VH-VL binders against q9h9l3. Designs and how they scored, part 198

Target 1, 176 residues: q9h9l3
Amino acid sequence: PRKMVAIDCEMVGTGPKGHVSSLARCSIVNYNGDVLYDEYILPPCHIVDYRTRWSGIRKQHMVNATPFKIARGQILKILTGKIVVGHAIHNDFKALQYFHPKSLTRDTSHIPPLNRKADCPENATMSLKHLTKKLLNRDIQVGKSGHSSVEDAQATMELYKLVEVEWEEHLARNPP
Below, E stands for the ipSAE of ESMFold2; O stands for the ipSAE of OpenDDE; V2 stands for 0.75 times the mean of E and O plus 0.25 times the DockQ between their complexes.

## First folded at step 10 (VH-VL)

Design P39 (framework fv_unasnemab; at its last look DockQ between E and O 0.02; V2 from the best seeds 0.00; counts 0 for: pae O 11.8 > 2, placed apart)
Fold by ESMFold2-Fast, scan of step 10:
Structure P39 (fold): chain C 176 residues (1-176), chain A 122 residues (1-122), chain B 107 residues (1-107)
Amino acid sequence: as target 1 above (176 residues)
Amino acid sequence: EVQLVESGGGLVQPGRSLRLSCTASGFKFSDHYMDWVRQAPGKGLEWVAEIRNKFNSYTTYYAESVKGRFTISRDDSKSIVYLQMNSLRTEDTALYYCARDLFDSGYYFDYWGKGTTVTVSS
Amino acid sequence: DIQMTQSPSSVSASVGDRVTITCRASQGISSYLNWYQQKPGKAPKLLIYDASSLQSGVPSRFSGSGSGTDFTLTISSLQPEDFASYFCQQANSFPRTFGGGTKVEME
């Protein structure tokens, strides 16, 4: 096990009509799925739409939530210098207002060998839920009460480990 | 700066109890696993116990030699990890270290306290 | 329990020498192996974690290698402050176990 973590973030709607996605929870796990970080995060802007169906965030979670600036600092200390695994990870980095080097980024929504193992088109963007069911025989994001970012980060790491050896070899030959 | 300060050691008779404390400062204590490691006089290192962080349900692990006699616990509000030692034996005589356990890249003890001495004798 | 066999138990060396310490696990531990330095009367200090990662602030003359069951700590050019005891430790499974230690002493 190398310097590798997996991340998943939950966003709420801020700005006009709640159309801006702002960070409201972040979970980070290590190579074995142990939880390094899991905090509710208070956006600097007024929350217009909790998007509870997907985010799992409710007003009660904001009461003792870590302010965005502080949470961002804590998260970046964990991510810096590590290989970071995520699913559609661009959205997580955007919510964090953070640039992570492409050479240290692994996006399980864009790994052709992973789609191949799931009997899906290699260049399609498959959901985390679908890949996890097909390859790990596990149901995640169940019900209407929102997603668990811990569960999603753990599933993402396990999915990456299925193709880690071949994908790292591919990246060594074809640097991004 | 990261600091770990152990206390509570002393001289006790076999069969008695001692409670060790380790007070942490300079970091977000609640996010870290904490361990106790001991070293008998002139001997090597022996891992004793681990307690995980709040995100991992405060799960505890023990060496077989202390299982059932020692209890590791923590108080995140005070940044203290404890080791309750019951039914002490002469072979428990050692310098007891508190260690911060990082688990972001493997599992490893990046900071250690100076230790507190426990002597079990008549 | 995973037994960690460390060799040699002691080595006599001079400043500028290359020193190699070996650690063998009784079962596969992947890369979950750490190396610590301990000076007389002091607490252990982390040198290498996850088999080959150099801890921040540790001089580059220290390096670690290996995976599975066989691991090596190398000091490329021994300095006066490096005369100390060295311990390997596996973190693959519970209980965590340490090697017996290697004392690096002046020739």
Scores: ipSAE 0.737, ipTM 0.885, lowest interface PAE 1.0, mean pLDDT 93
Fold by OpenDDE, look of step 12:
Structure P39 (fold): chain C 176 residues (1-176), chain A 122 residues (1-122), chain B 107 residues (1-107)
Amino acid sequence: as target 1 above (176 residues)
Amino acid sequence: EVQLVESGGGLVQPGRSLRLSCTASGFKFSDHYMDWVRQAPGKGLEWVAEIRNKFNSYTTYYAESVKGRFTISRDDSKSIVYLQMNSLRTEDTALYYCARDLFDSGYYFDYWGKGTTVTVSS
Amino acid sequence: DIQMTQSPSSVSASVGDRVTITCRASQGISSYLNWYQQKPGKAPKLLIYDASSLQSGVPSRFSGSGSGTDFTLTISSLQPEDFASYFCQQANSFPRTFGGGTKVEME
């Protein structure tokens, strides 16, 4: 089945020096960009750094945030059995403490045809913002309010769709 | 010559449905995004919806004011874009334009139809 | 949503005058800003795309400038056929949004 979703997560800093990245928001969209999931998530540990300028997360967002264990269950239920598209998605999975099967994972930060289309080196790691601007003629992550995980997930899905046919054929010939 | 011709407008009561059509000619329809833009009497322009096509799949976008009520679709074999309008409201009264969206160097509406009038009144 | 604030809402001018219309976006939209002209009873017509690119067939007296949040449409020497309404439109993100419009009237 061609069930495909895109995911983007926002992380905050926890631990003694705030160096541990903990899940604080997760957004999941379907193939058409419709939001399937978008929740603030409460980390199990005390937040030391909200990383607001990047994450967009503020203290007020944590007041009614979904506890991590509950959110994780909800998210995994959505992801199970689907092709999951993301950008630098290993970070999202790490924050979720969940690893999706490689054969069902699509990372737009590691798709050479996508970089080629954007006139970037095929083996370079380009930002979601850069690829979105080059290929979709749209600015994301604009302003000082931080990232929108919904916007990022939607952009990620749109980018993948540009190379979907070619890349899926490649993967079929070269399973990970 | 590029031409866009809207049809389907009329007078309807609130809560009713109406389907608009826009027939395109003079260009390769499947190579372009298509949009609907409306203009209430004596007012400015308001974007309504856009439909894109890629790999035999369609992506649609809607203004918040019409989400859940309007559906944009297209038939590339007929060079037609549609706007299904359900649960119409008085504030939906407007001249509805069909516009070709050119995306080569940017996203802009380089051709417009003459519009079709939708009037929602009790 | 990105709000487009267009000013002035109306301007009275004479033939030969320099006319300037401005649009401000509530957030950065790079150069994805278009300008349209609309005459009474007619559909809008594209004038400028991508902030400063002149659409084919449009007179050179029309020009656009700006990037980020502030944009300007300039008519260097107003002609009789230029009395109309003008709209800016951002194409950076959805929903697409238009400015409120500027009516250029004869003084």
Scores: ipSAE 0.000, ipTM 0.550, lowest interface PAE 11.8, mean pLDDT 92
Fold by ESMFold2, look of step 12:
Structure P39 (fold): chain C 176 residues (1-176), chain A 122 residues (1-122), chain B 107 residues (1-107)
Amino acid sequence: as target 1 above (176 residues)
Amino acid sequence: EVQLVESGGGLVQPGRSLRLSCTASGFKFSDHYMDWVRQAPGKGLEWVAEIRNKFNSYTTYYAESVKGRFTISRDDSKSIVYLQMNSLRTEDTALYYCARDLFDSGYYFDYWGKGTTVTVSS
Amino acid sequence: DIQMTQSPSSVSASVGDRVTITCRASQGISSYLNWYQQKPGKAPKLLIYDASSLQSGVPSRFSGSGSGTDFTLTISSLQPEDFASYFCQQANSFPRTFGGGTKVEME
């Protein structure tokens, strides 16, 4: 069968007034949480706002960062043909300038059974931090250093595992 | 072409030390986990140690029979994995294989070296 | 430690025979079970990973099945190059453990 990976990206602000979200870090983990990829990525445009409180990205990370074109090629090679799990994953794909097949995409921010387990409204968009604390009894995104892309990808995979059997069966009966 | 070449085996007395090396080529060494597996003469396979890659913090794991005596390490710039074997015992006598661990959907050894022989005897 | 018990320890067979080797884990290992072939004087070679997935370049006469605690390797029509020892290996937990092996010999 198809292998699963989880992805998490961190973005910085580029373009006028820093309003464009550009990829600056990407982490990919396998089903068991082993890290397959974790790189800082240099956007093709000048960074206007590092957004460090959320992104964890600082100027020093960009010194040896992989150029976006090269990093995108590496990342897409890992994702091709696999089930990709993420949280609000449309933002990650947008930053990658990439469209993954819907049938192979899993978004933990839009899985009704997962919200139900967390005692949340089934159609609400819940934060990764909240779901992870409620369902895994783990604190992520702690402190003022920003998010850990690896930690977030690992948490996302563990959350999906809680509903994997039910949700995969649902998707088989209801192809997107 | 993927290749794993072990070296550093030999005859040593109990209580002495030996360092094995495994030189890798034909793949991006720094992405992979690497393992040592041994086979005593006429016996089955016994896993010895594993070292993970940089992205997984170079974490190491050991069989109970070698824990505290053996140390696995790697040098990604040279594409070499090492096994430092201290306080050798006669039961450590074996052919030592270096193996590449491909960890998608499980952990399996998709390439093995030819091995290097370690003999521990008085 | 998860003990892996292979049976039989040896089997005599002829070219063209169907050969089945079993491997039992002392506790559940899901599908984290691999199969290796080892010819005398040679390093092991991966045949099957994740219980049933065929490694690239391995002939389709080899197949694996099972989950949980009971697994099988099947050679549907034995060929001369298949006389060898076969080992299962669990990858569910540390330490990684191998079965004791099954020697497939010419009758």
Scores: ipSAE 0.071, ipTM 0.691, lowest interface PAE 6.2, mean pLDDT 91
ESMFold2 (binder alone), look of step 12: mean pLDDT 93; pTM 0.947

Design P4 (framework fv_unasnemab)
Fold by ESMFold2-Fast, scan of step 10:
Structure P4 (fold): chain C 176 residues (1-176), chain A 122 residues (1-122), chain B 107 residues (1-107)
Amino acid sequence: as target 1 above (176 residues)
Amino acid sequence: EVQLVESGGGLVQPGRSLRLSCTASGFTFSLHYMDWVRQAPGKGLEWVAEIRNKFNSYTTYYAESVKGRFTISRDDSKSIVYLQMNSLRTEDTALYYCARDLFDSGYYFDYWGKGTTVTVSS
Amino acid sequence: DIQMTQSPSSVSASVGDRVTITCRASQGISSYLNWYQQKPGKAPKLLIYDASSLQSGVPSRFSGSGSGTDFTLTISSLQPEDFASYFCQQANSFPRTFGGGTKVEME
């Protein structure tokens, strides 16, 4: 099925001591890796910690950023009714304050055949960087300037495509 | 709610230029790929050009019959896509449609305008 | 360019008939094929995208199938409003190309 998109979000710290993870960027790609959405998102709360080393987000990105409420509406229109692929995707859905049906969710951090292809224990939670290096022979999340959510979403889709046929057959036999 | 309104068509002599506009409303224009498709009187559909969204670098694609003569462009601030047509030929006579390209589940034109007529004649 | 050969060019049918239109690509296009309906004096309307996905608001009597090079559009029980022209379109590669069209007319 090509009614499938991949998502990756970046979060910043808000709330007391910056402990709350608030959405600050979202990237969504289609089956072929074309970018459907990639916007910086302004949290409704004051940003305490940009977490720049991981998020890649800086104060200048918040200038003209899309307000959370508007961005959420745009993002949900893209996700609704589609198979959504992500890595540790529950974090992305939590930041979006959104519940996506389990039957249409694919988490590349919890797909046993994918770990098996990477010569990793089937039930271990492997990082996106590790799986991408092992299976696609590509380095992502390089350097200290933060991650590219576009790059991460594209890698996530490519990883899922390696096991798509096998995993969709498994899910048809073992519905979540 | 989604609307695409083409304008700029008319009667023009061979070798001259014409610029078509398509004004979009009812959706977030900047997120979508936009296409031009034409239809000669009594004939079938012919894809003319595509311009991708800002996230894909506004890349453009053209049918061979119009390469070097037509230029597709867009202004996201005004929600308008343009087709600049230079060195027009009699064969360019057609109804020109603007179409919104959804690329979330394959690539397809889910909404079309009513079209604007271009007649190239002496 | 990918050539899209559409058959038949026209078909005469009666209300209640099953109508099948075929579209053949000159090279593999996976599932990147769409079907459009066009009535006289009107813009085309999307019916089916990505070979088999029914567009919202389109009656369930319309269905699409196929992959690779051979595709079909089926109208299971033709209704009066279905007399129109139908076009397939490949979206696998540039340039995007349309089939020649099939006119479904009343017999």
Scores: ipSAE 0.757, ipTM 0.892, lowest interface PAE 1.1, mean pLDDT 93
Fold by OpenDDE, second read of step 11:
Structure P4 (fold): chain C 176 residues (1-176), chain A 122 residues (1-122), chain B 107 residues (1-107)
Amino acid sequence: as target 1 above (176 residues)
Amino acid sequence: EVQLVESGGGLVQPGRSLRLSCTASGFTFSLHYMDWVRQAPGKGLEWVAEIRNKFNSYTTYYAESVKGRFTISRDDSKSIVYLQMNSLRTEDTALYYCARDLFDSGYYFDYWGKGTTVTVSS
Amino acid sequence: DIQMTQSPSSVSASVGDRVTITCRASQGISSYLNWYQQKPGKAPKLLIYDASSLQSGVPSRFSGSGSGTDFTLTISSLQPEDFASYFCQQANSFPRTFGGGTKVEME
C-alpha cells in the first residue's frame, strides 16, 4: 500500500471583502499521527479577515510565516505519490491551488461506512467535530483559540483508520 | 553554502554537565528543525534529540537514554542550537553531530556538522 | 521504539560488484527510511531519503527500494570511493532510530 498522510488547512480571508479563502496554516501528519508538516503560511494577498475564531490565526502568526509559494512547494513534495486523507479536503486543495489525484484522495466527509459507524445517514455530510466525538470520544475544536490543524489532521487520520480496510476494498472494486 | 559547526565538547567526569553548541549558517535557520546525533567510538549512529520551532514555541523530542538529563534548545536570532547535557555518564562518550532536519516526502538529515567530541571518564 | 535491523553487518566486495544492504523495521514505517554513507573520520552523508529518493549529487549507481518494514540499498557497480559504512534510519516515529550499520570492505 502507498504511504498515507492526513492534511488539514486553516484559511484566512483575503480580497476586497475578505471572502476569498487563502491558506494561512497547513498541517500534515503521517499514519501514526506524527507531525510531518505544520507551518503558518503568508498569503500572497493582503489579509482582510483572519477569521481567528475559527482559524486560530492571528496577525502575529504572519510575521514569520512561510511565503505561500515556498510553502506550497514544500507541501506538494510531501503529498506527491501518497494517499492523502482529509475532511472536506477539496477546500484544502483549493486553498493550495493543487489537485491531488482522485484515486489517491480520501475524504472523510464522504465515506458512507464512516457515517454508518457513527449512526449518521450514509449520504449526509457530517462535521469532523461530530464524527470525532461519536467515534473517537474526543472533543476537538473547542475553546476560543480557534481550530488546531494538527489536531484536526490527527483526528481525520484516526477516523479513516476505522474504516480503512472496508473503504480501500470498496475503492479497489470501484475505481474512480 | 550550508554550514554547521559544533563546539563545546571536552573531557568531563561522570555526573558533571556540559553544553554543546551548533552554529548554523547558509540557510534560514528558523525554518528548519535541528537534531543532535551521536556516535560512540567505533560504534553506530544514535539519535539524541530534535527541536522544532513552531508558533513562537518549541517542541522537543529525546532518546530514552538521555531523557531527563539532556535538554535541546535553540536561539533562532543567533542561528544556534544547543544541547545541555547534565548528569553525564560514561556511556554518553561520543562524537556529537549537529544535523539539519529537512523534509520533502519525509524527514532526513541532509547536512551534518563535523561533530564535537564529548568524553566522560572518571 | 522502532528497532532497525540492518544486514549484513559487513560485506567484502570488489570494484564492479553489485552490493545489497537490507534494513528491516520492527513495525511499519511506510517509506520514511533514509540511507547514509559514512567514511572514516567523516560525518555521515545522506544518500537516499524517503526509501527511494536519490539525494542531489549522489551517483545513480545508488538506489533504494522498499516500503513498510523491508528496505534495500543497492550499489549497482561498486566503485573505489564506495568502501565505507552505511546506515539506515527511520523517520516515521520518535525516537528516531538507526540501523546497526554495514561496513563495505574491499575484497
Scores: ipSAE 0.018, ipTM 0.667, lowest interface PAE 5.4, mean pLDDT 92

Design P40 (framework fv_unasnemab; at its last look DockQ between E and O 0.06; V2 from the best seeds 0.00; counts 0 for: pae O 11.7 > 2, placed apart)
Fold by ESMFold2-Fast, scan of step 10:
Structure P40 (fold): chain C 176 residues (1-176), chain A 122 residues (1-122), chain B 107 residues (1-107)
Amino acid sequence: as target 1 above (176 residues)
Amino acid sequence: EVQLVESGGGLVQPGRSLRLSCTASGFIFSDHYMDWVRQAPGKGLEWVAEIRNKFNSYTTYYAESVKGRFTISRDDSKSIVYLQMNSLRTEDTALYYCARDLFDSGYYFDYWGKGTTVTVSS
Amino acid sequence: DIQMTQSPSSVSASVGDRVTITCRASQGISSYLNWYQQKPGKAPKLLIYDASSLQSGVPSRFSGSGSGTDFTLTISSLQPEDFASYFCQQANSFPRTFGGGTKVEME
């Protein structure tokens, strides 16, 4: 069954010197790229560094943001029991303080056939921006105003779909 | 408990207008796509219109047979989806269902109301 | 528009029978096909979504299969409450289209 979604999270810096990454936005899309969830999320700790260049998060987005505990519940309800696609997805799960089963996790930063298709070394960790440009001929994360987690989640799903049949067959033969 | 309650049906003459309403409860209405599906007496199902949610820009879609005559809209603050039906024809006679449209695993109507009857007759 | 051709239009069956209903799309629709059950005087009820996923609360005797253009709904051992009409529906593209329906009636 195609119970599959793609996720991308944005984090801000909290804690001493802003070194702790705390969830501040989460976007989830379905197989066709329709948006299932897209909310700004208020961390429980004081934001030291918005990391706006990468996160796209500004102080204005926090005014009506969903509190972390509530957002986490909403997000987990969507992810539970589904195949979840992401890029360097362990960072997203860490920010969510969530464990997702490895058998239902797909990380586009660690799929050898995807790198091969992009003429990249099979075991290299390639950025989402690079893979999207090479394989989809599309520029994402453009400019200095931060990334769109919706755009990133959509690109991630489209990248996975390029190798879905091959990779699912591989995983069926070689369970994680 | 998910509930969808349609209202606004009735008997009208050809060329006139009706507005159908569907009041939703028991779920976060604003997160869902909403659809209207009709069924003529003794016939099968015909999809009429869809309105998407705020995350997907409230985009609307219509069956060709109703395009330009019907308008789907929603009020998330009241949890209501509407179907404004103009220039009604005898062929529009049907039971009109409101349906909740899930799109997390394909696209499918997981809950339907009981329907409201529209009869277009001279 | 994608045309959904459903067969048979009606079938007479007895309790315990295996019933199969077929739905054919005029174009490829991947797995974007749903099955609904409708009892006389009632609203449709979702049985199967995304070609093969069983909706919560639906008995395991119902199953769906297929992809692309050819799809099947199977009732492995018909029960008295299963005498009803069944409709397939494609959700690949707009407009959404339904099959003509199959009436499963008592022999």
Scores: ipSAE 0.729, ipTM 0.885, lowest interface PAE 1.1, mean pLDDT 93
Fold by OpenDDE, look of step 12:
Structure P40 (fold): chain C 176 residues (1-176), chain A 122 residues (1-122), chain B 107 residues (1-107)
Amino acid sequence: as target 1 above (176 residues)
Amino acid sequence: EVQLVESGGGLVQPGRSLRLSCTASGFIFSDHYMDWVRQAPGKGLEWVAEIRNKFNSYTTYYAESVKGRFTISRDDSKSIVYLQMNSLRTEDTALYYCARDLFDSGYYFDYWGKGTTVTVSS
Amino acid sequence: DIQMTQSPSSVSASVGDRVTITCRASQGISSYLNWYQQKPGKAPKLLIYDASSLQSGVPSRFSGSGSGTDFTLTISSLQPEDFASYFCQQANSFPRTFGGGTKVEME
């Protein structure tokens, strides 16, 4: 159904030696790829590592960033009751300190038909970048400026749409 | 005081083009999304387009009825939002409002201009 | 697209009456529902945002409720200046869509 959204989050490092992944940006798009949410988020703890190469997050982005608690409330409001699509989405939920119902979660990193369509092993974990290139003929996560969470969320949604019918039927027969 | 002033409306024939402008004042223009909403004579409100400025880029959204014909843009240095209307149709006849889009716990139009009238007639 | 069904299309009421307007979304929109008032020859005015939040400067006799698909705007005691048209609007997804409107007329 179209009552679904795709989510992608960027994390920075907090805690000792920056090993704790904290939410620093969250992007949510609807079924059509329209951006519903896209905000820089201020972690509750001091940022030790911005992980800019991957996250695209810089110190300047945190100056007017939305506090985590506020952002989390806004995000959860959007996600509640919807099917949430993401890639390796457990990381996003972990960063959000939120767990969406499994029956309403779609992880494009664990959809065998999607891998099959991309001529990849069905039980392998493929990157979003690889699947996007193979199935959508589009390059994402290019350059040195870091990832675009909006771009990634949109790609994730488009990938899922390729196998939506088949996968939803599968899930209906095999509920989690 | 927040002010939105639309201009550029007029009478045009079908197939022609028209460019609307909305000049904003009284607030930090670049901090807000901007929308166009129209109202045909004696009818209800219809959302037309929205433009967002985020992360040093612009994102635009359009109603299906105007997609491919209308283009929304903005000049943050001048605090102006534009609506380029091409291939105009009679059904595009309406009062066009400029609205400031604000996000708190949701998205809403908290300020509206007085509107500018567009009449498409042969 | 999300269709917003607003009812009634018109209502006749007297000063002091309780007026209730309903808006139904074709799918869940959480609390992303706004209410606007429009008087003849004037631009719309925001009354309620996020389903139940009262806009600054709006009289407390206006209130909004609901979530998901069913929403209600209530005027607890209608005043002479409240005779106008009212519109609901969803902000959950694009395209943004409005209800058909409700005209509150003097009985």
Scores: ipSAE 0.000, ipTM 0.583, lowest interface PAE 11.7, mean pLDDT 92
Fold by ESMFold2, look of step 12:
Structure P40 (fold): chain C 176 residues (1-176), chain A 122 residues (1-122), chain B 107 residues (1-107)
Amino acid sequence: as target 1 above (176 residues)
Amino acid sequence: EVQLVESGGGLVQPGRSLRLSCTASGFIFSDHYMDWVRQAPGKGLEWVAEIRNKFNSYTTYYAESVKGRFTISRDDSKSIVYLQMNSLRTEDTALYYCARDLFDSGYYFDYWGKGTTVTVSS
Amino acid sequence: DIQMTQSPSSVSASVGDRVTITCRASQGISSYLNWYQQKPGKAPKLLIYDASSLQSGVPSRFSGSGSGTDFTLTISSLQPEDFASYFCQQANSFPRTFGGGTKVEME
């Protein structure tokens, strides 16, 4: 009965001047918002910029973090064969160095019925924070302490549920 | 093979305390939710308490009839779930089962122990 | 609390009979409904989860259906080992609640 999960990731800066985004946290939740995975991940490259104001990641989180190769294996095992929901999910898959089948991918930043519910242009790319406030009456990513990938993954799943019936029917009629 | 073994039951007077233990084997204990369910003699099943896993902050839930008196806890290093039962009443008399709660596609109890009997009488 | 009303309380049946047990929730629970079998002196055993999904190792003569408030467990052709008590359980909300049970007895 592996059906649908939501994923969100946080990145730190590596490479020259910290401009490369490398995976440093990943959270996965099931349909009901239960957390299936939530680990800090140690990039294989030297961390130049923790980006704490945005990522919520500090040096202490890296002390016992799971090495990227091990974490990637754990994460991909959970994702295999499931419908994966995310927001701007291409960035999460890029950080994981992974491509999930398009037919099993749902991106809440690109669902016209969801934008319509928020009184937004159907083809616009809307932020997770904006959609969550408009449609769930909830503030996420509050303050300057950084994002929580658990909170963001849970919000993403709740948003998808608002349009799940309509969108799944659309995709069944219009296979990617 | 998945195995759940309860212990710690017995005969006690009202107002006293007991601690039940459930030892788990044959699966990755730390990944699962665990529940206690009880059955009074000749009666149906009553859910008592749930404790969630590490990723879900070990959050606990209780039936209203036991809230404030019972405490569920777990020790992942030993694969044990506990039920601390304080201020016991005669209506707490039951066979107490521990159950593995498989939550990924629902919340259902896929493995149960044989239970341990608690009898509360004066 | 979501009350689960199970019917009938007991049923007398013969080997080969089709047996139907119903479970009604006091409010909508979507498909979050499970069925268990319990034989005397033994722990409950999961049969059906998520209203209609058959647990591994459970014979295909068992089936579940329904959504919302009305659910049914069906045994298509009763076998000698099926004489037992059956319980439904909702998992939509806390507290988790069980039906009162149905005892399936030999006629």
Scores: ipSAE 0.358, ipTM 0.778, lowest interface PAE 3.4, mean pLDDT 92
ESMFold2 (binder alone), look of step 12: mean pLDDT 93; pTM 0.946

